# Designs tried in a protein design chat: VH-VL binders against Protein krasavietz (kra). Part 22

Target 1, 172 residues: Protein krasavietz (kra), of Drosophila melanogaster (Fruit fly) (q9vne2r244to415)
Amino acid sequence: KLHKAQASQEAKRELQQALIDDINDEKPYNEITSDIKDFSQRTNIPDHEIIVIIWSTIMSLGEWNKKEELVTDQAVRHLKNYCPLLQAFASTDRSELALILKVQEFCYENMNFMKAFQKIILLFYKTEVLSEEIILRWYKEGHSNKGKMHFLEQMRKFVEWLQSAEEESESE
Short names: E, the ipSAE of ESMFold2; O, the ipSAE of OpenDDE; V2, 0.75 times the mean of E and O plus 0.25 times the DockQ between their complexes.

## First folded at step 19 (VH-VL; framework fv_socazolimab)

Design k4 (from f2 with heavy chain E101Y; at its last look DockQ between E and O 0.66; V2 from the best seeds 0.00; counts 0 for: pae E 3.8 > 2)
Fold by ESMFold2, look of step 19:
Structure k4 (fold): chain C 172 residues (1-172), chain A 120 residues (1-120), chain B 109 residues (1-109)
Amino acid sequence: as target 1 above (172 residues)
Amino acid sequence: EVQLVESGAEVKKPGSSVKVSCKASGYTFSIYAIHWVRQAPGQGLEWMGGIIPIWDEAYYAQKFQGRVTITADESTSTAYMELSSLRSEDTAVYYCARDDYFYFDYMDVWGQGTTVTVSS
Amino acid sequence: QSALTQPASVSGSLGQSVTISCTGTSSDVGGYNYVSWYQQHPGKAPNLMIYEVSNRPGVSNRFSGSKSGNTASLTISGLQAEDEADYYCSSYTSSNTYVFGGGTKLTVL
């Protein structure tokens, strides 16, 4: 029981380091994806845990500006480079929700990223990492308590836009 | 089809201002950036600034800060560029262009251009 | 804000290949992979040919882009008459702005 939990944590650390090494070596993303899937099968780490490790790893590689206005755009541009990798592991509703909750936590705990949340979620919507359904679910009921009022207010305009697009589709 | 349609040509006196409109259609206006680019006769392209409509965030080239104001109206899917204190060197074709991404990357769709002539 | 450096003109014969250079600094071309190329025929609006250094937005594979250090390059292979136009490079900059090159006139002989 304890040995299995320790082995799982060790496997996650190994995955993170392997991902850092592969990214620093500038390996093609299809190759990185294959390596992670092989590792995931071998170690039985589910996609909703994999995608959070990928997020944490790619954010650790950023050299972040101290100024909030500059870091927001920097973060979005940084993350855009890794959307193919994130998308490969956004395979279930659970993995998508785990990602958006991790982004919420990250922005809450890193004060200079407080304004970045809505732009990161919009990026993930446009690149099909996050579905409209999961973003709406997060907004209505799936969010965490970390900075809840701030992030819900921040997301209002985007959510209203998403909901109006649904109505337009149904009118035909 | 994605289209940007700009307002018509204008002739202005030095010292006045001009406001050019850019009406977007065929795509989701609010989540794509709009750039403003000008081209003086026989000259190259010059970036003036841009806006991200959903956040009402505008950015300006340093050369134009203080003279240009870029706004967007999501309800009409229309962006605006206003250039004040016009000089003869501001005579140019003014383009709006859509970024394929909600921040500044590249310009995939361009308006037809509108000529602003600054003449006495 | 500074313009990216391009040659004023280049020329090539039908079927040849030509390369147009675009030189910036570490704060734009050298520091980011947000270089794009635009083709402009006389009297018309520009058209996007290459984005993010080397990606084609559904244009002919005769157009290719690359970057080395602070210099980006557009290569047009198998020149055709319709390739005669002005070509502009552009880049995102570290100050959250955008900059164009001075333009290159391509003449197809």
Scores: ipSAE 0.345, ipTM 0.742, lowest interface PAE 3.8, mean pLDDT 88
Fold by OpenDDE, look of step 19:
Structure k4 (fold): chain C 172 residues (1-172), chain A 120 residues (1-120), chain B 109 residues (1-109)
Amino acid sequence: as target 1 above (172 residues)
Amino acid sequence: EVQLVESGAEVKKPGSSVKVSCKASGYTFSIYAIHWVRQAPGQGLEWMGGIIPIWDEAYYAQKFQGRVTITADESTSTAYMELSSLRSEDTAVYYCARDDYFYFDYMDVWGQGTTVTVSS
Amino acid sequence: QSALTQPASVSGSLGQSVTISCTGTSSDVGGYNYVSWYQQHPGKAPNLMIYEVSNRPGVSNRFSGSKSGNTASLTISGLQAEDEADYYCSSYTSSNTYVFGGGTKLTVL
C-alpha cells in the first residue's frame, strides 16, 4: 500500500514536470493534452487527479502580486490562457468537482486569493470548464470546510443567478 | 445579435447631473462587464469606469472618482452612468461598451454613443 | 496619469502598408500583454479590430497586431480608402484601470 502510494506520488511529480516542460516549450495545448492523456493511460491516473495536478502546475507558474486587489485580475488573466487545457480534462462531474475543491483550497490557503474564488469560478463557467450543475452541487453539498462560510457567501449571488437562469430557460 | 442601445442626447447646465442609460441585448448581461468611455469633441477616448453587474462591482478612473456613479440593473439588462457637478469640459459623446469577458479584457461591442452638452 | 503613447498621425498610399505603434511603460501597464486596437470613423463608435495578436471575427486579415517589448503595433496591409480613420490602442493598468492611447489619425493618400 505504501509502495503504491509512493509510486502514485512519483507519477504525479513526473506529470507535473512534463507539463511544465511542455508549457515552457510553448507546445500547443492540443499536443499538451495528448501528452497528458498518454501519460494518464500509462500511469492509470484518473482525470480528477490529473486536473488537480494541472491546476497546481499552472498556478505555480504564476508570479503573483502580493496585493489582494491586483492578484485577482492577474489570476483570472493567467488562468484564461489555460482554460482550453483545463476544459479537456474537466470531462466528468468528478473532475469538475475536484477542480472546484482544489480552487477553494488554494484560495483558502493563499490569503491574497480569498476574493479571487468567485471570479475564477465565473471564468471557468464562461469558458465551459465548469458546468452549472457542478457549481450548484459544490455550493449545496460538495464544498470543503476550508473557508466554507466565506466562499459560500461569496458565491451566493452567482448561484442565485445560475438558478434563476435555469428557471427562465425551462419556462421558454 | 449583441447590441447596446444608449439613451438620447442630453443638454445640461453647469453644476447639474446627467444619467445616461445603456440597454443591452443578445447576451447574458449579468456576467459581462460594461464600461463607460467618453470622447470630447476632437479628442481621444477616455475610460471613465466599468461595472460587473452580477456582483455590482464598479471601478472608476481616478479622474472621475467621487463624481461618477456606474450602476447596473440586471432585471432590465441596463447599465447607467451618472456624472455630477457637470462642467463645460464634460461636453462629450459618452459610450457604453461590453467587455468580452466579465471584466478588464477588451471592449468588443459598443453603444452608439450619447451626446452630452454642458452649456450655460 | 500614464497613458499609452501613439503617434498623432500616420499616412500611407493605397495598397501600401502602415504601422501604428503603441508604447507603454512597464510600471503603468500591468497587463501589457493585453493590448487591444480600435478603429473609429468620424461620427461613429469605435470598433474593436485586434486583441493582442488576434483579429476580431469579421475583421479583415489586412489588420494584424504584434508586440515587442513595451511596444504594441497595429499593421494595416493593402491600405484601402475605407481604412482612413482614427486608431486607438488600449490596455489595462496594474491598478485595475483601463487606458487608451492618444489615438492615431490615419490618412490614406
Scores: ipSAE 0.792, ipTM 0.899, lowest interface PAE 0.7, mean pLDDT 92
ESMFold2 (binder alone), look of step 19: mean pLDDT 92; pTM 0.940

Design k5 (from f2 with light chain N96Y; at its last look DockQ between E and O 0.80; V2 from the best seeds 0.00; counts 0 for: pae E 2.9 > 2)
Fold by ESMFold2, look of step 19:
Order: C-alpha cells, then sequence, then structure tokens
Structure k5 (fold): chain C 172 residues (1-172), chain A 120 residues (1-120), chain B 109 residues (1-109)
C-alpha cells in the first residue's frame, strides 16, 4: 500500500530537472517551494520523497574538491544556502528521517564526505531542518544500514550533548 | 546572557609562554566556534586562530602556526590559547570571541581582552 | 595572503554620511559572502556592526553594508559624535582561515 503511493520515476526526474533550472535561474526559494508543492500535488509525490530529491539535486550542483578537509567545509556552506528549501519539506517525522538516512547513504558512498556527516546533521539541527527527536531516534533505532557504525561513532559526542540539553528541559 | 570572561593580565619574559583562558556562559559552548584575536598597542586586529569545541578542531593563521595552541574544555566551557617563544612584538591585548556558527563566519560576542606584556 | 585593504582614516561632519571601503581578492571578499564589520572605541573590545555583507545584529539602521566585486563597503548615515571610532572589516578566506582589514579611524568633524 505504501509502495503504491510511490510516484513514477519519470515524474521524479522531471522534478529534479525543474529544480535545477529554477536554482540556476536564481528564483526566490518561496517561489521554488510553491512550484514543488504544486508539482507534488499533481503527481502525488509525498514530502519524504521530495526532500530526498531536493538533497540529491542540491548536492549535484556542487563542484566538490577532492580533498576531504576542503570538501567538508564546502559542503556545509553549500547546504546552508538551501536550508530554507529543505526545511519547507521537513514537514513530518518521516521526511526528516528520510533526509538523515539519505545523508548517511551519500556520505557512505562518497569517500571524501565520510567525515562530513556529523557536521551536516549539526547544520540541519541548528537551522531546524532536523529535530532533536528525529536525530535521537536515528541514533537509537538504526542498527542496520551501510556504514552506520562509523556514523554512530561520529555522532556520539553530539548526541550526548543533545541528551544533556533535553534533560534540562524535562526538569522544568 | 552570552558572556566570555578572559583570565587576568600577565607580564612575561621573552622566550616564555602564556596561556589565556576564555570562560563562556549563557550559551551552548560546544557547538559554536571560538576565535582568538590580538591587538598590539595602537595597532589593528589580527586573527590568530580558532577552535570548534565539539570536535576539538583548531585552525591557525599561518603566521602563528607552530607557536600557538588553541584548546577547549567542554566540561568547564572554557577555551584556551597558549602562545610560546614570546617576543616583545607579542605584547598585545588578546581577545576571545564567539562565532554564531560551528565554522568561521563572524564574531558576535567578545571577551574584554587580556593584556599580555612581554618585557624587553 | 594579503590583509584586506582599508583607508587609514576617513572623516565626515555631523549629520552627513561616510563610506569606508574594504578591498580584498577573489579568495576572500570577492569569493564569499562572509564579510563583517566591527566598531571599536578606544580601550574597548570590538563590537559587531554588520555580518554576512549587509545584515545588522540589532544595530541602528544608520549602518549599512554592501559589496561589489572584491570591495565591501560600510556606510554610516546621519553621522553622530559617538560614531567616532576605529572600524575593521573581516572576511572568511579560501584557505579556511579569517582575516581582518587594517582598520579605518573615523573622525567626526
Amino acid sequence: as target 1 above (172 residues)
Amino acid sequence: EVQLVESGAEVKKPGSSVKVSCKASGYTFSIYAIHWVRQAPGQGLEWMGGIIPIWDEAYYAQKFQGRVTITADESTSTAYMELSSLRSEDTAVYYCARDDEFYFDYMDVWGQGTTVTVSS
Amino acid sequence: QSALTQPASVSGSLGQSVTISCTGTSSDVGGYNYVSWYQQHPGKAPNLMIYEVSNRPGVSNRFSGSKSGNTASLTISGLQAEDEADYYCSSYTSSYTYVFGGGTKLTVL
């Protein structure tokens, strides 16, 4: 039933190309967001698939340095420019989790980005693309994914910090 | 309120080292960068380096590479800058400053500065 | 790497406008939108006035920032006596470091 709600691959390719064109034309992000929402309504593409397409498109626009140290900083600054767009489609727990899993997959498959995962997730936390709740859920419940153990170790210190901040909130 | 409180003034002999502390309060220390900036008497601002505490990642201006060490202690919310092999030219006010990001962007909160005097 | 170039001094009369320039290269001011401006009164720590080229951190709208090519500008309108201070620009660089300009002393006549 869930798979029956998946959009056609043709529609997803059309969305990606339209997004590339809109970004290259420097359209305001509120207009890009509106266009994507209209497209998703017409083609029945859910937000958790939209946000992954946005991620993939944004990353395809980067001209990445071959050196890991330069790529990590470059990626964070590149993604910062698009956080409003990503935030607009981080509408549900499912869309947030889909994003973090896609980031994990991307970093695993692209060796120069292996060390970037934790910084990208911190960026998304600080810009409210990803909630503390979903980051903690990913940390606790994801024990079967490509390279998950490397990313769990990366995230350990950040997660410990998040848990201490949540404890302060709960003590109120 | 966000505050940075630096350690007190120091008088040092040439060839020695100095370690200045910067205690942060009122914000999430670990996820914001800390810069170190100095200013010799009557001179301009000079960036020395900075640190991202959550990952213990320090970066240095080339001029200071090999003489400066920047560290952070998350348990005390304190950053440190140690400058070795002091010379009279190192006489300056040393500032710490917070960045509003976990990478270098701008410095929105500054310490009051620490005067370090290197005797002749 | 070169420091960012600012005029050593500028002056203006009360109520008028002044503009302070900050010239770098494509490796800093020209290549990134991470230009900031700081005001420093004698004996005090610097204060942030403008960040990311043109944004104000809750300071008077008399202060505005812009850039064109490799040159950033700080404009102070409606000049007041309290604006007399040193002004520094700064930028992120392509070597993942940070640089300041040499500073500009603003004199209110």
Scores: ipSAE 0.456, ipTM 0.782, lowest interface PAE 2.9, mean pLDDT 88
Fold by OpenDDE, look of step 19:
Structure k5 (fold): chain C 172 residues (1-172), chain A 120 residues (1-120), chain B 109 residues (1-109)
Amino acid sequence: as target 1 above (172 residues)
Amino acid sequence: EVQLVESGAEVKKPGSSVKVSCKASGYTFSIYAIHWVRQAPGQGLEWMGGIIPIWDEAYYAQKFQGRVTITADESTSTAYMELSSLRSEDTAVYYCARDDEFYFDYMDVWGQGTTVTVSS
Amino acid sequence: QSALTQPASVSGSLGQSVTISCTGTSSDVGGYNYVSWYQQHPGKAPNLMIYEVSNRPGVSNRFSGSKSGNTASLTISGLQAEDEADYYCSSYTSSYTYVFGGGTKLTVL
């Protein structure tokens, strides 16, 4: 059991490094996606773990401003560039939920990002990385306890908006 | 079709306030920023500020800070720009414009403009 | 906030190419790839021609954008009479602000 866990961790590290290399080599996202899929098949890493690795990797590549307001904007702009990659692996409900939880955790652990959460989620919604359903699920029951009071309050208006939009679409 | 329709022309006295409206249609109003840009006669474009409606977050150019208020009504898909303490120099065409993103990137759709004339 | 620097006017003959420059600082044009260009005909609202330095929102392929250092450029190839207009560059700046250039009047000869 320990050996399997170690092997899994090593595989994840390898994947992260490969991803960094691909990004640094300015490979097209379709090729990067292909590389990651191949790696996943070889190592049997599930998509919900892959997407977390992708998130961690792309966030590690950022040189983040120390000011909260600036880093929020910086983060959104940074992430926008990787949305096609994220979208490719956000193919399941489990993967999407894993991503949003990882974003929540990241924003909680990095104080400067506390205000960035809602904007990141909106970005992912607009770019179809995250579905409305999973955002609502996260809000209702799928959220982490880490900073939940803050993040739920922060997302309240957005969630209400999502719910209202859905009702309008059903009425038409 | 995405469209922004602004309110009609205004004639104002110095020291008064003007409030221009911009009604949006054809897209999801709440998750796209709306900007206000003015253009004095024979002059260039000047950014005044913008708002992200869903969060009611407004940002202003330093030049207009304290004198301009940008708001959004999501229920009516309408953005507003109020400029106070009007001066003759505020005579201009005022445009609203949609940003393609909720953050500031570029303005892809513009209103027709509202002429505001400030005269004694 | 200082406006981006554009030439006041440029001219070109029909069928020729012209380039309009837009010079800023490291806090705007030089710091970000969020430069956009707008075309404005007299008495009309501006039209988006280029966004994010080089992308075209379905406009003619005669319009192209580039950036080097703190200077962005709009190139119009195969000049047509309808291209006669004012052109404005813009850039996102730090702290959630926008800045416009002073505008360039293009005359087609």
Scores: ipSAE 0.822, ipTM 0.916, lowest interface PAE 0.7, mean pLDDT 93
ESMFold2 (binder alone), look of step 19: mean pLDDT 91; pTM 0.937

Design k6 (from f2 with light chain T93A S94G; at its last look DockQ between E and O 0.73; V2 from the best seeds 0.00; counts 0 for: pae E 2.7 > 2)
Fold by ESMFold2, look of step 19:
Structure k6 (fold): chain C 172 residues (1-172), chain A 120 residues (1-120), chain B 109 residues (1-109)
Amino acid sequence: as target 1 above (172 residues)
Amino acid sequence: EVQLVESGAEVKKPGSSVKVSCKASGYTFSIYAIHWVRQAPGQGLEWMGGIIPIWDEAYYAQKFQGRVTITADESTSTAYMELSSLRSEDTAVYYCARDDEFYFDYMDVWGQGTTVTVSS
Amino acid sequence: QSALTQPASVSGSLGQSVTISCTGTSSDVGGYNYVSWYQQHPGKAPNLMIYEVSNRPGVSNRFSGSKSGNTASLTISGLQAEDEADYYCSSYAGSNTYVFGGGTKLTVL
């Protein structure tokens, strides 16, 4: 198990570096997606782990403002550029929940992002990275304890909106 | 069809205030930004500020900070812009415009414009 | 005050091309890819022509946008009489702010 754990860690580091290289080379995101899927098949890294690596890599590329209001705007604009890539690996309920949990952890560990959580989740909802069903599941029972009460309160307005909006539109 | 319909023209005295409404229809009002832009006679477009309705988050151009208040009522899909301490140079056409995002990107749908005239 | 500089007027002959410039700073045009262009005919609201520097929202491909450094450009090819209007550039300016250029009157000769 130790040998396989080291190979898996090495494979994940290789994936992260390959992603950075592809982004720096300005490859089209459909090509980046194809490269990651080939790598995933070769190394047996599941989509719910891939999407977390993509998130972590994308966020490592940002130069973040210390003021929470300004960093929230930066984060949303930065992440918007990568939503097609994230969406490609939001293939299952597990992948989507893993992403929300990673975002929760990131905002908890990076306090200038404390107010960014709900806006990031709205972005992922609008760009179809995250489904309404999984956002509601996270809210009711799928969340972690990291900053739980703060993030649940932050998300209350959006969750209430989601529960009301389902009756009015198919385009959300 | 996405539409923004603004309230009617107004004539105001200097020192008073005006509140312009912008009724949205044909899209999900709460999760898209609304901009407020004005245009004085014979002049260019001037960004005043905007709002993200779902969180009631309003932002203002520095020039208008302290005189303008932008709000939204999600239950009626209506945004409001209130400009206080009116001066003659506030005479302009006031537009609301929708952004296709919940952050400030571009303005894809515009209201018809509301003329506010400030004179004694 | 406007943060973006446009020429006051530009002219071109029917069937030819014209380019309108929009110069900002590294804090707006140079720092973000959120430049838009609007066409405004007399008595009408502005219409979106270009967004995010170069994207067309279902308008004629005679309109194209580009950016180099702190200067964005709108190019209109195959000029037609209906293109005679005022043109405004705009940009996200950081810190949850937005700015317009002063406008350019296009005259089709």
Scores: ipSAE 0.545, ipTM 0.827, lowest interface PAE 2.7, mean pLDDT 90
Fold by OpenDDE, look of step 19:
Structure k6 (fold): chain C 172 residues (1-172), chain A 120 residues (1-120), chain B 109 residues (1-109)
Amino acid sequence: as target 1 above (172 residues)
Amino acid sequence: EVQLVESGAEVKKPGSSVKVSCKASGYTFSIYAIHWVRQAPGQGLEWMGGIIPIWDEAYYAQKFQGRVTITADESTSTAYMELSSLRSEDTAVYYCARDDEFYFDYMDVWGQGTTVTVSS
Amino acid sequence: QSALTQPASVSGSLGQSVTISCTGTSSDVGGYNYVSWYQQHPGKAPNLMIYEVSNRPGVSNRFSGSKSGNTASLTISGLQAEDEADYYCSSYAGSNTYVFGGGTKLTVL
């Protein structure tokens, strides 16, 4: 069991490095996506783990401002460039929820990003990385305890907006 | 079709306030930023500020800080710009413009402009 | 914040090419890839022509944008009479702010 866990961890590290290399080589996202899918098949890493690795990788490539107000905007603009890649692996409810949870964890562990969470989620919604359904699921029951009160309060307006938009669409 | 329709021309006295409206249609109002840009006669474009409607987050140019208030009403898809302590130098056409994003990227759709004249 | 620097005026003959420069700083044009260009005819609202390196859908391919360092450039090829207008560059300037250039009047001869 320990050996399998270690092997899995090594595979994840390898994937991360490969992804970094591909990004640095300015490979097209379709090719990167293909490479990652091939790797996933060979190593049997599920999509919900892949997307977390992708998130961690792209966030590691950022040189982040230490000021909270600046880093929020910086993060959104940085992530915008990778939305096509994220979208390719956010294909299941499980992977989407895994991504949201990882974003929540990241924003909690990095204090400067505490205010960035709602904007990141909005970005992912607008770029169809995350579905309305999974965002609502996260909000209702799928959220982590890490910074729960803060993130739920932060997302209140957005969630209310999503719910209202859905009602309007159903009435039409 | 995305459209921004602004309120009519205003004539104001110095020291008074003006509030211009911008009604948006054809897109999801709450998740795109709206900006206000003015242009004095024969002068260039000047960014005044912008707002992200869903969070009511407004940002202002330093020059107008404390004198301008930008708001948004999501229920009516309308943005507002209020400028106080009007001066003759505030005589201008005031434009609202939609940003392509909720963060500030570029202004892809503009209103027709509202002429505000400040005269004694 | 100081406006971006544009030439006050440029001129070109029909069918020729002209370039309008927009010079900023490392805090705006040089710091971000969020430069846009707007065309404004007299008495009309500005129209978005270029954002980043892309043309707005429906805008003629005669208009192209580029950036090097702290200077962005708008090139208009094959000048037509309708191109006579004022042109403004804009850039994200950090901290949720925009800055415009002073504008350039293009005359088509």
Scores: ipSAE 0.899, ipTM 0.940, lowest interface PAE 0.5, mean pLDDT 94
ESMFold2 (binder alone), look of step 19: mean pLDDT 92; pTM 0.939

## First folded at step 21 (VH-VL; framework fv_socazolimab)

Design n1 (from k6 with heavy chain H35S G50Y; at its last look DockQ between E and O 0.73; V2 from the best seeds 0.00; counts 0 for: pae E 5.6 > 2)
Fold by ESMFold2, look of step 21:
Structure n1 (fold): chain C 172 residues (1-172), chain A 120 residues (1-120), chain B 109 residues (1-109)
Amino acid sequence: as target 1 above (172 residues)
Amino acid sequence: EVQLVESGAEVKKPGSSVKVSCKASGYTFSIYAISWVRQAPGQGLEWMGYIIPIWDEAYYAQKFQGRVTITADESTSTAYMELSSLRSEDTAVYYCARDDEFYFDYMDVWGQGTTVTVSS
Amino acid sequence: QSALTQPASVSGSLGQSVTISCTGTSSDVGGYNYVSWYQQHPGKAPNLMIYEVSNRPGVSNRFSGSKSGNTASLTISGLQAEDEADYYCSSYAGSNTYVFGGGTKLTVL
């Protein structure tokens, strides 16, 4: 059991390093995607775990400001560069929800990112990394308990907007 | 068709305020930033600030902090810029512009400009 | 006032090329890939010509953008009479701020 968990952890470390190497080599994102898919098939790592590893790796590449307002802007612009890569692995409802939950956990555990959550989710909505359906599902029932009152309140305005846009379409 | 239509020209006295409107159509207003840019006669473009309507969050250039207020009304898809304590050097054409991305990056659609003249 | 330095004017003959420079710092042009170029004819609103350093938003491929270090460049090839205008660079400058260059008047001879 422990041997299997340790071997699985080694595969994840190898994936992280391969991704870092590909980024440093400035490979096109379609090529990086292919490399990750090949690795995923060889190691049987599912997309909902892959997307979390991509997130963690991408965030490890940033040199983050300590001030909340400065880091939020920095994070959004950093992540925008990698949305095509994240989108390629947002293949199922499970992978999208795993990503939202990982972002929630990251912002909770890194206090200078507490104000960044809503802006990151909006970025992922606009770049089609996250669907409207999954964002609404996270809001209603899918969130974790880590800072939930804070993140639910933070997201309230955006969720209300999503629901109002749905009403406009329905009135047609 | 994405359009930004600004309110008409204004003549103001020194010390008063002006509020210029910018009505948006043809896109999802609430989730795109609106910037305000001015241009004094014969001079260059000067960024004043922007707002992200969905969060009612405005950011201002240092030069205008304390005198400018940028707001948005999602129900009418209209952004506003109010400049107070007007001086003669505030005479300019005031543009609103949309950022094509959620977070401002570049201004892809511009209003026609509103001439504000500050004169006694 | 302007954070980005552009030449006040440039000129070129019909059919030739001209390059307009835009120099900032590592805190704007050098630190981000959010440089844009705008064309403005007299009495009209600016028009976006280049975004994110080198991307064209459906404008002629005669317009191209690049950057090296803290300096961005707009190159206009095959100059035409209608290219005579003012050109402004802009850059994201961090902390939710945006800056313009002072502008460059292009004269087509």
Scores: ipSAE 0.131, ipTM 0.706, lowest interface PAE 5.6, mean pLDDT 87
Fold by OpenDDE, look of step 21:
Structure n1 (fold): chain C 172 residues (1-172), chain A 120 residues (1-120), chain B 109 residues (1-109)
Amino acid sequence: as target 1 above (172 residues)
Amino acid sequence: EVQLVESGAEVKKPGSSVKVSCKASGYTFSIYAISWVRQAPGQGLEWMGYIIPIWDEAYYAQKFQGRVTITADESTSTAYMELSSLRSEDTAVYYCARDDEFYFDYMDVWGQGTTVTVSS
Amino acid sequence: QSALTQPASVSGSLGQSVTISCTGTSSDVGGYNYVSWYQQHPGKAPNLMIYEVSNRPGVSNRFSGSKSGNTASLTISGLQAEDEADYYCSSYAGSNTYVFGGGTKLTVL
């Protein structure tokens, strides 16, 4: 059991390094996606773990401003470039939820990103990385305790909007 | 069809304020930014600021900071731009535009423009 | 915020190609891939033509955008009379701000 766990961790590290290298080499995202999928199949790493590795990797590549006001904008624009890659692995409800939780955790652990959470989620919604269903699930019951009061309050208006939009679509 | 309809022409005295409205239709108002851009006669386009309605967050160009206020009413899908302490140099056509900040970051739909004339 | 630098005017004959440059800094055009181009006819509101290097849906494929370093370029091929207009580039300039170029008047000869 320990050996398998170690092997899994090593595989994840290998994946992360490969991803960093590919991004630095400006490899097309479709090729990167293909490579990651192949890797996932060989190592049996599921998408919900893959997407977390991708998130961590792309965020590690950013040189972040220390000012909260600036880093929020910077983060969103940085992430925008990787939305196609994220989308490719946000293939299940589990993977989407894993992503949003990782984003929450990241924003909580990095104080300057506390205000960035709602904008990142909106970005992922608009780029179809995250579905309405999973956002609502996160809000209702799927959220982490890390900074939950802050993030739930921050997302309140967006969630209300999502709910209202759904009602309107059903009435048409 | 996505449309932005602005309020009518304004004639103002120096030192006064003007408030221009921009009514949006044909899309989800709350999750798209509204930018304001002005154009003085014979001059180029000048970005003034934008608002994200869902969060009621507005950002301004440094030149107009403290003198311009951009607001949005989600219930009526209307954005507002108020410019105070008007000067003759503020004579311009003022445009509102939908700004897709989160996707491609461009202004894809524009209002027809509102002429504001500042004269003594 | 300093305006992006565009030539004041360019001209071309019918059927020819013209290129309009838009030069910024590493803090705007060079720092972001969010350059857009707008066409404006006299007395009309601006129309979005290009965002980044992609055409707006419904815009003629005669219009194309490119970027190298701190300079973005709009190329109009197969010039037509209706292309005579003012053209503006814009870029995200950081800190939730945008900047426009000074504009270029295109004359079709």
Scores: ipSAE 0.578, ipTM 0.837, lowest interface PAE 1.0, mean pLDDT 91
ESMFold2 (binder alone), look of step 21: mean pLDDT 92; pTM 0.937

